# VHH binders against Carboxypeptidase Z (CPZ): the designs that were tried, part 6

Target 1, 134 residues: Carboxypeptidase Z (CPZ), of Homo sapiens (Human) (q66k79r27to160)
Amino acid sequence: NPAGECHRPPAADSATCVDLQLRTCSDAAYNHTTFPNLLQHRSWEVVEASSEYILLSVLHQLLEGQCNPDLRLLGCAVLAPRCEGGWVRRPCRHICEGLREVCQPAFDAIDMAWPYFLDCHRYFTREDEGCYDP
Key: E = the ipSAE of ESMFold2; O = the ipSAE of OpenDDE; V2 = 0.75 times the mean of E and O plus 0.25 times the DockQ between their complexes.

## First folded at step 1 (VHH)

Design z09 (framework vhh_7z1x_3)
Fold by ESMFold2-Fast, scan of step 1:
Structure z09 (fold): chain B 134 residues (1-134), chain A 120 residues (1-120)
Amino acid sequence: as target 1 above (134 residues)
Amino acid sequence: QVQLVETGGGLVQPGGSLRLSCTASGFTFSSYYMNWVRQAPGKGLEWLSGISGYGGSTSYADSVKGRFTISRDNAKNTLYLQMNSLQPDDTAVYFCTRGLYSYRFGEDYWGQGTQVTVSS
């Protein structure tokens, strides 16, 4: 048990939870997500047709093993965010920051910037605010 | 191929301090997120702390926040854990692990761990 540092998400984070249908994310640690996702995509089909999802698939193929599959799971936390008990859960910022640093040489090797939709300052939050490890 | 060797454990009194070291070989150390994990007798593995490949990001379990500090020296392929204000409940075997991010560690971890005993 966590030592009282976990906080229930604010009421503003209320969401309707639906089954996780994004096949690339079937190995995520959770079975429910919500729409709109953190990028404001409104359905499963919109996500799969998105440039963000296509980019995640390309990066999974091109990056060295140390950046896979964790980069994919990080992307899933944004494209198909964890939903439980009627609340959307945001992934931990420190996980994003750590993975970005480890992956930076691999991204530099293929002359590519860290993905815009995985900006650690935009969709990720602090552990003391109830974030989760994706 | 991959080897991680933990050292620096020992017997300390409650309130004391220890610094653990983990020497890595067989891979490009700076390209990997590194973690410290412990296992107390009869308990499962508990993740304690993680550090990004270049040391720009660190994270800690609530049980050790404010008491433990993780750091690394990539020129020496060495990971450190500075442990302060040790309590009897910190008695465990401490392992370093290779991984990509905090809260998780990769499947490839090596070493026998180093025993820390906090007792009067």
Scores: ipSAE 0.000, ipTM 0.129, lowest interface PAE 14.8, mean pLDDT 75

Design z10 (framework vhh_7z1x_3)
Fold by ESMFold2-Fast, scan of step 1:
Structure z10 (fold): chain B 134 residues (1-134), chain A 122 residues (1-122)
Amino acid sequence: as target 1 above (134 residues)
Amino acid sequence: QVQLVETGGGLVQPGGSLRLSCTASGFTFSSYSMNWVRQAPGKGLEWLSGISSSGGRTSYADSVKGRFTISRDNAKNTLYLQMNSLQPDDTAVYFCAKEGIFGVTSYYFDYWGQGTQVTVSS
């Protein structure tokens, strides 16, 4: 485990799909998500108050022009993951890696690190593991 | 027009306390999560605390957890930050920030106020 974390994200299968209600993610390519999300948030109110959601909102606006809307959609894949046919889908790691590379100069310009919850090795998976492009 | 006005900043000695207020207008305050962020001289933005639209959930950055308390009064369209045990490293401009709906004409900075300066020194 590269992060050295003791906890793990939720199981990738066996989920109850609910309507996507997060306004920030209303233009995502899917209409259903699940709880807990990949960060173990159990409700929309918990997501809205989370440091991850707030940081994503601040960074999305601050980095306008270089990374948007891609950074927002990447964050949505973690905070409101795609749910289809009774199971949750994980976004593709290579999309995260590519976006991090594109966004790095913009993050450096504002003296900010890439967000820990968007670490490409935590909540993202490979194509041979059934990932999707968010 | 969305407007946020921060007040309550000032000069305080280490170990002191300050209470910041943010008065909101031009949008339905009770429908959005609210945040406090700060920027120290020569540094980037640091998110400090968030509160859900209803006030039922709060979150804090590790640097301020246990020292700062966020709260809101939806009837008065006001957000608060109670800051205790202030340290020299807390010296920064403090901004009230609204949750954004992201689109080509919606910018998070458009919902930030002018900020209020907090200086912790002896």
Scores: ipSAE 0.000, ipTM 0.195, lowest interface PAE 13.7, mean pLDDT 77

Design z11 (framework vhh_7z1x_3)
Fold by ESMFold2-Fast, scan of step 1:
Structure z11 (fold): chain B 134 residues (1-134), chain A 125 residues (1-125)
Amino acid sequence: as target 1 above (134 residues)
Amino acid sequence: QVQLVETGGGLVQPGGSLRLSCTASGFTFSTYAMNWVRQAPGKGLEWLSGISGSGGRTSYADSVKGRFTISRDNAKNTLYLQMNSLQPDDTAVYFCAKTSYLPWGSTTYYGMDVWGQGTQVTVSS
């Protein structure tokens, strides 16, 4: 699923949109994603075998409601990113930053740092650059 | 230096029980959350259970809730998984996984990238 060539401004990554088939992301607000995802995984089987996906599953279970319930949806924005009209949409950095703040005490309680693949400066972009709220 | 070694796998009949052990070395065991993960033949990895560093909190995947029990003995640096009411679908390689870190420069990030070699569990008649 490599990205296709389309002519639009460089602020958005061109991509071929496919149906979102990851069951763990079935409650996302969108129905289409793309491969490779933001971590360069090339299929949903590769995503589910990844350490990032497994870590997200562990964090969701271990935090026991002491964290924003949208943590899984934030992970989906990176592992199965929103694709619309032939473009990959990047989620908003401020949403990531807000969730990290809410989750910090719960992460501290289980002796964990915020995950690197959810580092708010890696795969997230600013609202003035056309980000979306996952 | 950081190592995890799983033992206790084997062949068991449906409805049977097995207890897996994971012995840790090279780090302060009580500081880190620990996990059990499995991989069935031709399938991806499935997270099964996690336990906090103190043992005060545990969590389970729905597929094993009520059948499997995670526990730890911090004095022995050992993690356990008690598996009851085993089903053929439980056939997999079982991995002990540390919530670990990779120090890059002055930054430390956590992830499940320190794994044991796995132990085979086969549930068959």
Scores: ipSAE 0.000, ipTM 0.170, lowest interface PAE 15.6, mean pLDDT 77

Design z12 (framework vhh_7z1x_3)
Fold by ESMFold2-Fast, scan of step 1:
Structure z12 (fold): chain B 134 residues (1-134), chain A 120 residues (1-120)
Amino acid sequence: as target 1 above (134 residues)
Amino acid sequence: QVQLVETGGGLVQPGGSLRLSCTASGFTFSSYAMNWVRQAPGKGLEWLSGIYSSGGSTSYADSVKGRFTISRDNAKNTLYLQMNSLQPDDTAVYFCAKPRGFLEWSYDYWGQGTQVTVSS
């Protein structure tokens, strides 16, 4: 577009994409991720030993019904983020905010706080920055 | 006073379509996730579909996946359910509701419902 401004690139960091091998995330809408992940874990072994992964696995088992599949996939977006064409992609903040709202009664029922690593202001980005809807 | 008013129900032949609407008042509709549930004659409540407050994500029961579409218009405080390929076993009273908690299977708010009858 000769009279237009330069295209605004999506919010993405350069990365080497690898196969998504985390079993908890096998039903994610993407097949590739990267290391370090958004929490700066450097390998699958580090992710699986992390408190965040253990918490996600426990919550997946405790939170039945409408919340737990989407919560697991939201966790996957941070622990095994989507990688496309050499770029790591960040999930949309409004998806995180909507899910926190849906899951709030479930978390209240088990006397647990929303996980800090899923704080919607930490690893999630705006639509105008090219976030993805998982 | 919280009020949810469902409309759009009626008689329809198998294979037909209906669009249900739910108009909300007395609370900040745009701040709440919303659900559609139904109750068939002689049966308990069946959850059908849910939508996030932003409208960015939806979920469906296996019995309606691919046939029903949930949507919302936060500017109009209205929730919708587009129902296609209706079958006789879709005959029920349909309610819009906000779940109290997933384990309790109870709802904070729900309306009087709208009757859908699928018959030849």
Scores: ipSAE 0.000, ipTM 0.092, lowest interface PAE 18.1, mean pLDDT 75

Design z13 (framework vhh_7z1x_3; at its last look DockQ between E and O 0.01; V2 from the best seeds 0.00; counts 0 for: pae E 14.8 > 2, placed apart)
Fold by ESMFold2-Fast, scan of step 1:
Structure z13 (fold): chain B 134 residues (1-134), chain A 123 residues (1-123)
Amino acid sequence: as target 1 above (134 residues)
Amino acid sequence: QVQLVETGGGLVQPGGSLRLSCTASGFTFSKYAMNWVRQAPGKGLEWLSGISGSGGSTSYADSVKGRFTISRDNAKNTLYLQMNSLQPDDTAVYFCARHGSYFLDTSGYFDYWGQGTQVTVSS
């Protein structure tokens, strides 16, 4: 149910693309991003101080192995989203759902819930809506 | 070389205030986001607040929002946490922690921690 998405802050629609500068996201499948990001953070400085960025950093430290690089790139897709042709692009919901399934044993092992800002129904979209694979 | 030293902890009555300081050395302080984290007796780590390298952006955990204020003085290489309306459940060891810079070839996680300073809220 997308009712939760209807209550989220407005997302950037048309965008001015800038170079993807965050070293943690340098291996993403794209090289341009935008501000405000999908969480409506207005700059790299705001992202740097955010609870979402801190949580992603903690999870990156705690979760090694098969889940680690893909979870980091999924986080990058929300915090430093792909920008192309003057539009912000949303990552594919099915990629988020598949990764959540793969990462579940690792999250269970550390007794943590999947992050709310990575809820697959918030900032992710379907293939028929032009999503991309992060 | 990198060193973080917390001061300002102590015993305080419920409803009281304390200001914690964290003095940094061995790195360019203004290039790094800084954070406050606490650990209550017998509990895990709880993130409290973060501040960007310039000090222009801050964030807070819901448990401390409206009571605690994070700030920094980059000329003095010092991070602060102003703690107001202290409650017995604020009793913990408080740590400052450095977060990796956006432009470093490192994952964005905490790479250096201070020794901690004890805060006890009791009558």
Scores: ipSAE 0.048, ipTM 0.504, lowest interface PAE 6.5, mean pLDDT 81
Fold by OpenDDE, look of step 2:
Structure z13 (fold): chain B 134 residues (1-134), chain A 123 residues (1-123)
Amino acid sequence: as target 1 above (134 residues)
Amino acid sequence: QVQLVETGGGLVQPGGSLRLSCTASGFTFSKYAMNWVRQAPGKGLEWLSGISGSGGSTSYADSVKGRFTISRDNAKNTLYLQMNSLQPDDTAVYFCARHGSYFLDTSGYFDYWGQGTQVTVSS
């Protein structure tokens, strides 16, 4: 393989990057995202109307400030995934799992389940796959 | 049957104030967190504020913090939104929404909504 071939990271998908324009995720560490997101939303209008986005917007109130902003940022990694160099980057599974463990008592306290769109196995990747910490 | 009915919307000039009300029925109001959400023309839903069942905890979106105040009267089964310093960008349909108790899927976050009340901020 000639030394110059950019190997596609196993967990990355080719994509056209666009500017991140999601208010709930304005403090994300990256400025570019892509459509479709990891939930297959294909426009900002769809994202903003989604129950997932609304949940992220109210996480602070739901959990009485616990687990934020980390939990919100985790959600942002799914709703507005990081896009760099024409590739979608996926957040690390171990970060998701760790956060779930830490935040489980807060969810239990209000009798709420872990959000389905934060399924660590479905939307997050292993460290050896080139994941990032959201 | 669960019902939420918003009132108090209308036309107001920039810098003006409005107070929205949401009257709840068909459930034990004090056991549920309540929210205000709005939708501007051509835009998606925007969460504005939430309040716990007891009223002891409140939260606000950055866009309305310092201008809007959420409150509730559990004896009257009513949710309120005091809106001050209104701006043209606040023009939207405003909804009250009840928190669901189970977030297993998309149907669990906000399980009931009102019909909404129109707020128009214009000179």
Scores: ipSAE 0.024, ipTM 0.365, lowest interface PAE 4.2, mean pLDDT 87
Fold by ESMFold2, look of step 2:
Structure z13 (fold): chain B 134 residues (1-134), chain A 123 residues (1-123)
Amino acid sequence: as target 1 above (134 residues)
Amino acid sequence: QVQLVETGGGLVQPGGSLRLSCTASGFTFSKYAMNWVRQAPGKGLEWLSGISGSGGSTSYADSVKGRFTISRDNAKNTLYLQMNSLQPDDTAVYFCARHGSYFLDTSGYFDYWGQGTQVTVSS
């Protein structure tokens, strides 16, 4: 059924979708993201220099291949959230929680805390809010 | 088949209140942001308010902020607009509209609309 377009909400900002250009996230199932990201980074330079992205880029090696690519793609959805047609989708909380459950032994084995930027309750939203399932 | 049906319009005196309802069917209501839009006689469409799929985030046009309250009941598939302190220039047909996404944003992208309910404020 054809859809009509109405006036946009006058007080809200438009999401501008830009090409996803992070090497660590090149295999994500989507090609576009937006700024600011969920950590409030406002440029690729800031993201690429951030401790969050640096950790994400080496987690595979730290965990000796465990939880890859799922954990890496989960982090990608925080640092470069999916943007499609001007709409931004936050990653799903239940995916974060499930992955934490199965990956926690790998973190325990190297005495490493779950990364704060993968906090399932701060950056991830519920399925009933239309989240992205990475 | 997506369907949106507005009810609760009518005639009200200046300063009065009305609550509009929009009943949704044919889709998972809680997965979509919803909006209220109005059209005064002979005028274009004016966006009034929006609410996220869960109801956790709301936004209002300056013309209605403080007077109108958007809410939703996802268990009843119903969107509401509580309209207080109504004045004659609030006279319009009021529509509920579904966003094409879950989160509120500024694209103004509405894919499905109701048929509208008339609100008339006259002294």
Scores: ipSAE 0.000, ipTM 0.112, lowest interface PAE 14.8, mean pLDDT 79
ESMFold2 (binder alone), look of step 2: mean pLDDT 86; pTM 0.872

Design z14 (framework vhh_7z1x_3)
Fold by ESMFold2-Fast, scan of step 1:
Structure z14 (fold): chain B 134 residues (1-134), chain A 121 residues (1-121)
Amino acid sequence: as target 1 above (134 residues)
Amino acid sequence: QVQLVETGGGLVQPGGSLRLSCTASGFTFSSYEMNWVRQAPGKGLEWLSGISSSGSTISYADSVKGRFTISRDNAKNTLYLQMNSLQPDDTAVYFCAKSRYSGWLYTHDYWGQGTQVTVSS
């Protein structure tokens, strides 16, 4: 079995980077995002009007200190994903999975399911695929 | 149940003024930040202004700074938007919402129908 050539994982999807204007995400570690976002929203107006953005704001207020404060930044990684060097970068799946585990008791206490748009297997990727920590 | 009812919209000429009111019921109005948001024909929702529960902290979108003034009367459970120097681009349905950044109004179930503002010559 001859050894093959070692290749780097593929880069994230090609994108045009724009300034991050979503105020709820102003404390994110990056300054640029792209459209469409991971939920296929095409503009800031669509994001801010979305049920996902509203839910993120409500959950942050309801869970105050009862869950990891990074839950908001996890939502930002989906609604305003990091864009660098002309491609969109996906957040790390293991960070999503860890936050879900930490936050599960708090969600159970308010009788609420983990949000579908934060499904760790839909919008998140592995470290070997070049993911970032939100 | 929670209700937000917007009034005060209408037809106005460019450079004119209107005052919108939003009457709240079914929740403790004085405990929540309130917002004004609009939707122009064929466009998405645009956040315009927010006011803290006490009225001491106020913010505006750049598109309306210096022209619009948000205020509230907690004794009357009423939110106001004074709109001056109106432009054709201000033509939209105007909604009030009980949280910053669009609020609960933008889920599948709207709390109110909004009030139509038309700016034309």
Scores: ipSAE 0.000, ipTM 0.094, lowest interface PAE 16.3, mean pLDDT 75

Design z15 (framework vhh_7z1x_3)
Fold by ESMFold2-Fast, scan of step 1:
Structure z15 (fold): chain B 134 residues (1-134), chain A 121 residues (1-121)
Amino acid sequence: as target 1 above (134 residues)
Amino acid sequence: QVQLVETGGGLVQPGGSLRLSCTASGFTFSSYWMNWVRQAPGKGLEWLSGINSGGGSTSYADSVKGRFTISRDNAKNTLYLQMNSLQPDDTAVYFCARDKGYTLFGNYDYWGQGTQVTVSS
């Protein structure tokens, strides 16, 4: 996983931490994020206008009570990633994989595929690489 | 436990001003968008204003734009609504509400008990 290796070291993932102002992610376990986010959006205004943010909001509304509520927090780990001590943190791939398995019947019920921006091999990393639980 | 408590309501004459406060406890206040919503007697809920977690972005309903100002002090876990040029139509119970955080249109999970504002001569 080349992406996971690059995002683990602080020097490779150095970032300026800013206040978490994205409405959808206001209840995350952390208070600071960074721009660009993992999707290379440069500001919270760009994030809110993105197709990924809109999709996440729609999916949460459609799947409320049917899928693990952590789906929103999983999306937040990509759209408003955790920033600590001047570097960005990558969420755990196994959490993504577990949520996909739990949520699959709910996605099937609405005839939707798991979102591409939440592909567990894109922005998520292994526990041995210092990932966090979103 | 999550708790929101509104204060500052009361009786005021038309053209007067009031400042409402909402004190939050039991959660990380600085991480949440906050809103002010009101309900006049026998009417539905009306959204008035919203403010982002850091306080840098605000939105207002047309009915209050230019008269009301929303603000927050994250160090004090307090949300404010400064109300100027009050009119009889502003008579309502005013609620602060925490944004649930996952819809584009706002969705509230916790509300205060409300504070009554009465505008009459």
Scores: ipSAE 0.000, ipTM 0.111, lowest interface PAE 16.0, mean pLDDT 79

Design z16 (framework vhh_7z1x_3)
Fold by ESMFold2-Fast, scan of step 1:
Structure z16 (fold): chain B 134 residues (1-134), chain A 124 residues (1-124)
Amino acid sequence: as target 1 above (134 residues)
Amino acid sequence: QVQLVETGGGLVQPGGSLRLSCTASGFTFSSYAMNWVRQAPGKGLEWLSGISGSGGSTSYADSVKGRFTISRDNAKNTLYLQMNSLQPDDTAVYFCAKGDSPEYLRFLTGYDYWGQGTQVTVSS
């Protein structure tokens, strides 16, 4: 890339940042997100009605004190990804993998599988790709 | 105090239909997404369907897509689930839930749930 050109992290997408309005994500370390989110939801209304958001809200309540708030923050990084400086950063795969290991006994106890939208190989990227640590 | 009351369950034959209702109080109903969940005997909790506060967006679990329809009447603070083409595997207690509701945790941990649910039995 020539000198003077804007350099983006390999896994970052250009975006217009909007205020973060999801109540479940109010304690995230950032205040701005974008649409479409990583699941290609195009508005707050679509996110709030999504099976992914409702499942995250269910898991937030059900697994409180075991994986929360880390599981909730991981979900927020996918449903309301951090947008800063005109870029959206995908969350770190290694953070997803570590949390899945920690949460596995809690999911086993309630006979639930790890959520597909949080599959560490889907919306998560490598540290050398400039991933976001939620 | 958030309170959710489910009604409309009963016994129905395979292929039949039922309409469930959930009356909400204690919060601004139109400002929150609502959802339906069920629990079959000896099984875990299964999420079925969700609807945005305005009713403009809906989502469904694969097990019920094309058979169930979620809707709401914000003037009456009521959530509905229209259930068509019912199968024996749909036999369960059905609950309505607000996304971040403390009543949901009470239900899942075996505490008294404010909406005790409505029983749906699909058999001959």
Scores: ipSAE 0.005, ipTM 0.212, lowest interface PAE 10.8, mean pLDDT 77

## First folded at step 4 (VHH)

Design b1a (from n12 with P107Y; framework vhh_7nfr_2; at its last look DockQ between E and O 0.48; V2 from the best seeds 0.00; counts 0 for: pae E 11.1 > 2, SAP .673 > .668)
Fold by OpenDDE, look of step 4:
Structure b1a (fold): chain B 134 residues (1-134), chain A 121 residues (1-121)
Amino acid sequence: as target 1 above (134 residues)
Amino acid sequence: QVQLQESGGGLVQPGGSLRLSCAASGFTFDSYAMSWVRQAPGEGREWVSSISGRGGSTYYADSVKGRFTIARDNVKNTLYLLMDSLKSDDTAVYYCAKPYSSGWYLYFDYWGQGTQVTVSS
């Protein structure tokens, strides 16, 4: 039985997968994440204490429910990245860009810029790199 | 350099009131929404309130709604938190938090040193 060589997606990083234990991301479509996350946080304590997590946790309120849950899930893809088969999976850039376009007015309305940890170029990958839809 | 300096904390009895201030410098103050975050002993950071850059929109955690009022003076580059009907559960270090812009991106990474609020009989 040729062990189907799980072809490492070009953008995938080798990682030890752990159980997802982040309250704000409990409804994510995946159950395993890894450390460090895409922001180089190395523990749950660090993640939960981070300004990024705080911001993510209040986005729903700040935006009056707009772009929920998609924006939150986008953040989860960065703060608690998907891990499968010993590899970190990265979210798709086009999803990030699409959400930014749709949600930008909501941010503008409250005089906030798009969160840096949702940088579509920095933390998200192209379709040809084996990304997933968060 | 971005600087945030909180003040106005202290000891107050339950039902009392305090006004916190945050002096901001080193950035275009009115261009950014500002927030208050608190950390109680042994607890994690908790978002308290936010206000839009121009002050037209305010947001509050459920735990402080109706009791706290966030405000800002963009001429003075100062953020305020008026705290009424204080409860013991409001005891915490309160931090002023500023988003930072890099290009079109905003990250929520600047904090002051905090001011201690203690509500005790």
Scores: ipSAE 0.025, ipTM 0.302, lowest interface PAE 4.4, mean pLDDT 85
Fold by ESMFold2, look of step 4:
Structure b1a (fold): chain B 134 residues (1-134), chain A 121 residues (1-121)
Amino acid sequence: as target 1 above (134 residues)
Amino acid sequence: QVQLQESGGGLVQPGGSLRLSCAASGFTFDSYAMSWVRQAPGEGREWVSSISGRGGSTYYADSVKGRFTIARDNVKNTLYLLMDSLKSDDTAVYYCAKPYSSGWYLYFDYWGQGTQVTVSS
């Protein structure tokens, strides 16, 4: 018989995946998320009242139709991060950076800075770290 | 010290008009986009309107387009919301809000105390 089995202990920090329940994010490519989210909001009520979600819900109007749905779905990945098999996956940084380049002229036209909660270095990670395309 | 003070709310009949004002102090007013946000009883906050720091661009929620007008006076450091054709659904506390950075953001770090608008027969 071969060597004995190797077992890992239960993850003490595993995520609890819950149904994604944000109307602004209903067309995301995934249907489960977790709390706290990447901004440390702890409930749907807190998310829906947040300045970040309010901005995300009206950004299409502010940019006169530019960058929708891609920019909205990018923000959804921060406010309702993908939860898969009990683990949180982070959205890909290169998607954030690419959208920022394409969308920056629309933000400049209305004298609006890129939203801080879409900081490509802070909330987005590299492909070699297991990211997904939101 | 940043201060925002709303005024001009009141009780009005459907179809009526109100002019809200927000006196701002403690920051460089003309460098910041400013917004009106409202909250009805038992509801979350609803964005109403925004105006760029220099006043060149204005934006409105679909629910108020054509009825509300946002304006600012950068000499008097005052933000306005001119509300016309008011409906019962416009009943809310209206807040003047300053964004976190001098750029155009809707992440507010300062709010006024709010002014009550009540539209009922």
Scores: ipSAE 0.000, ipTM 0.340, lowest interface PAE 11.1, mean pLDDT 81
ESMFold2 (binder alone), look of step 4: mean pLDDT 83; pTM 0.844

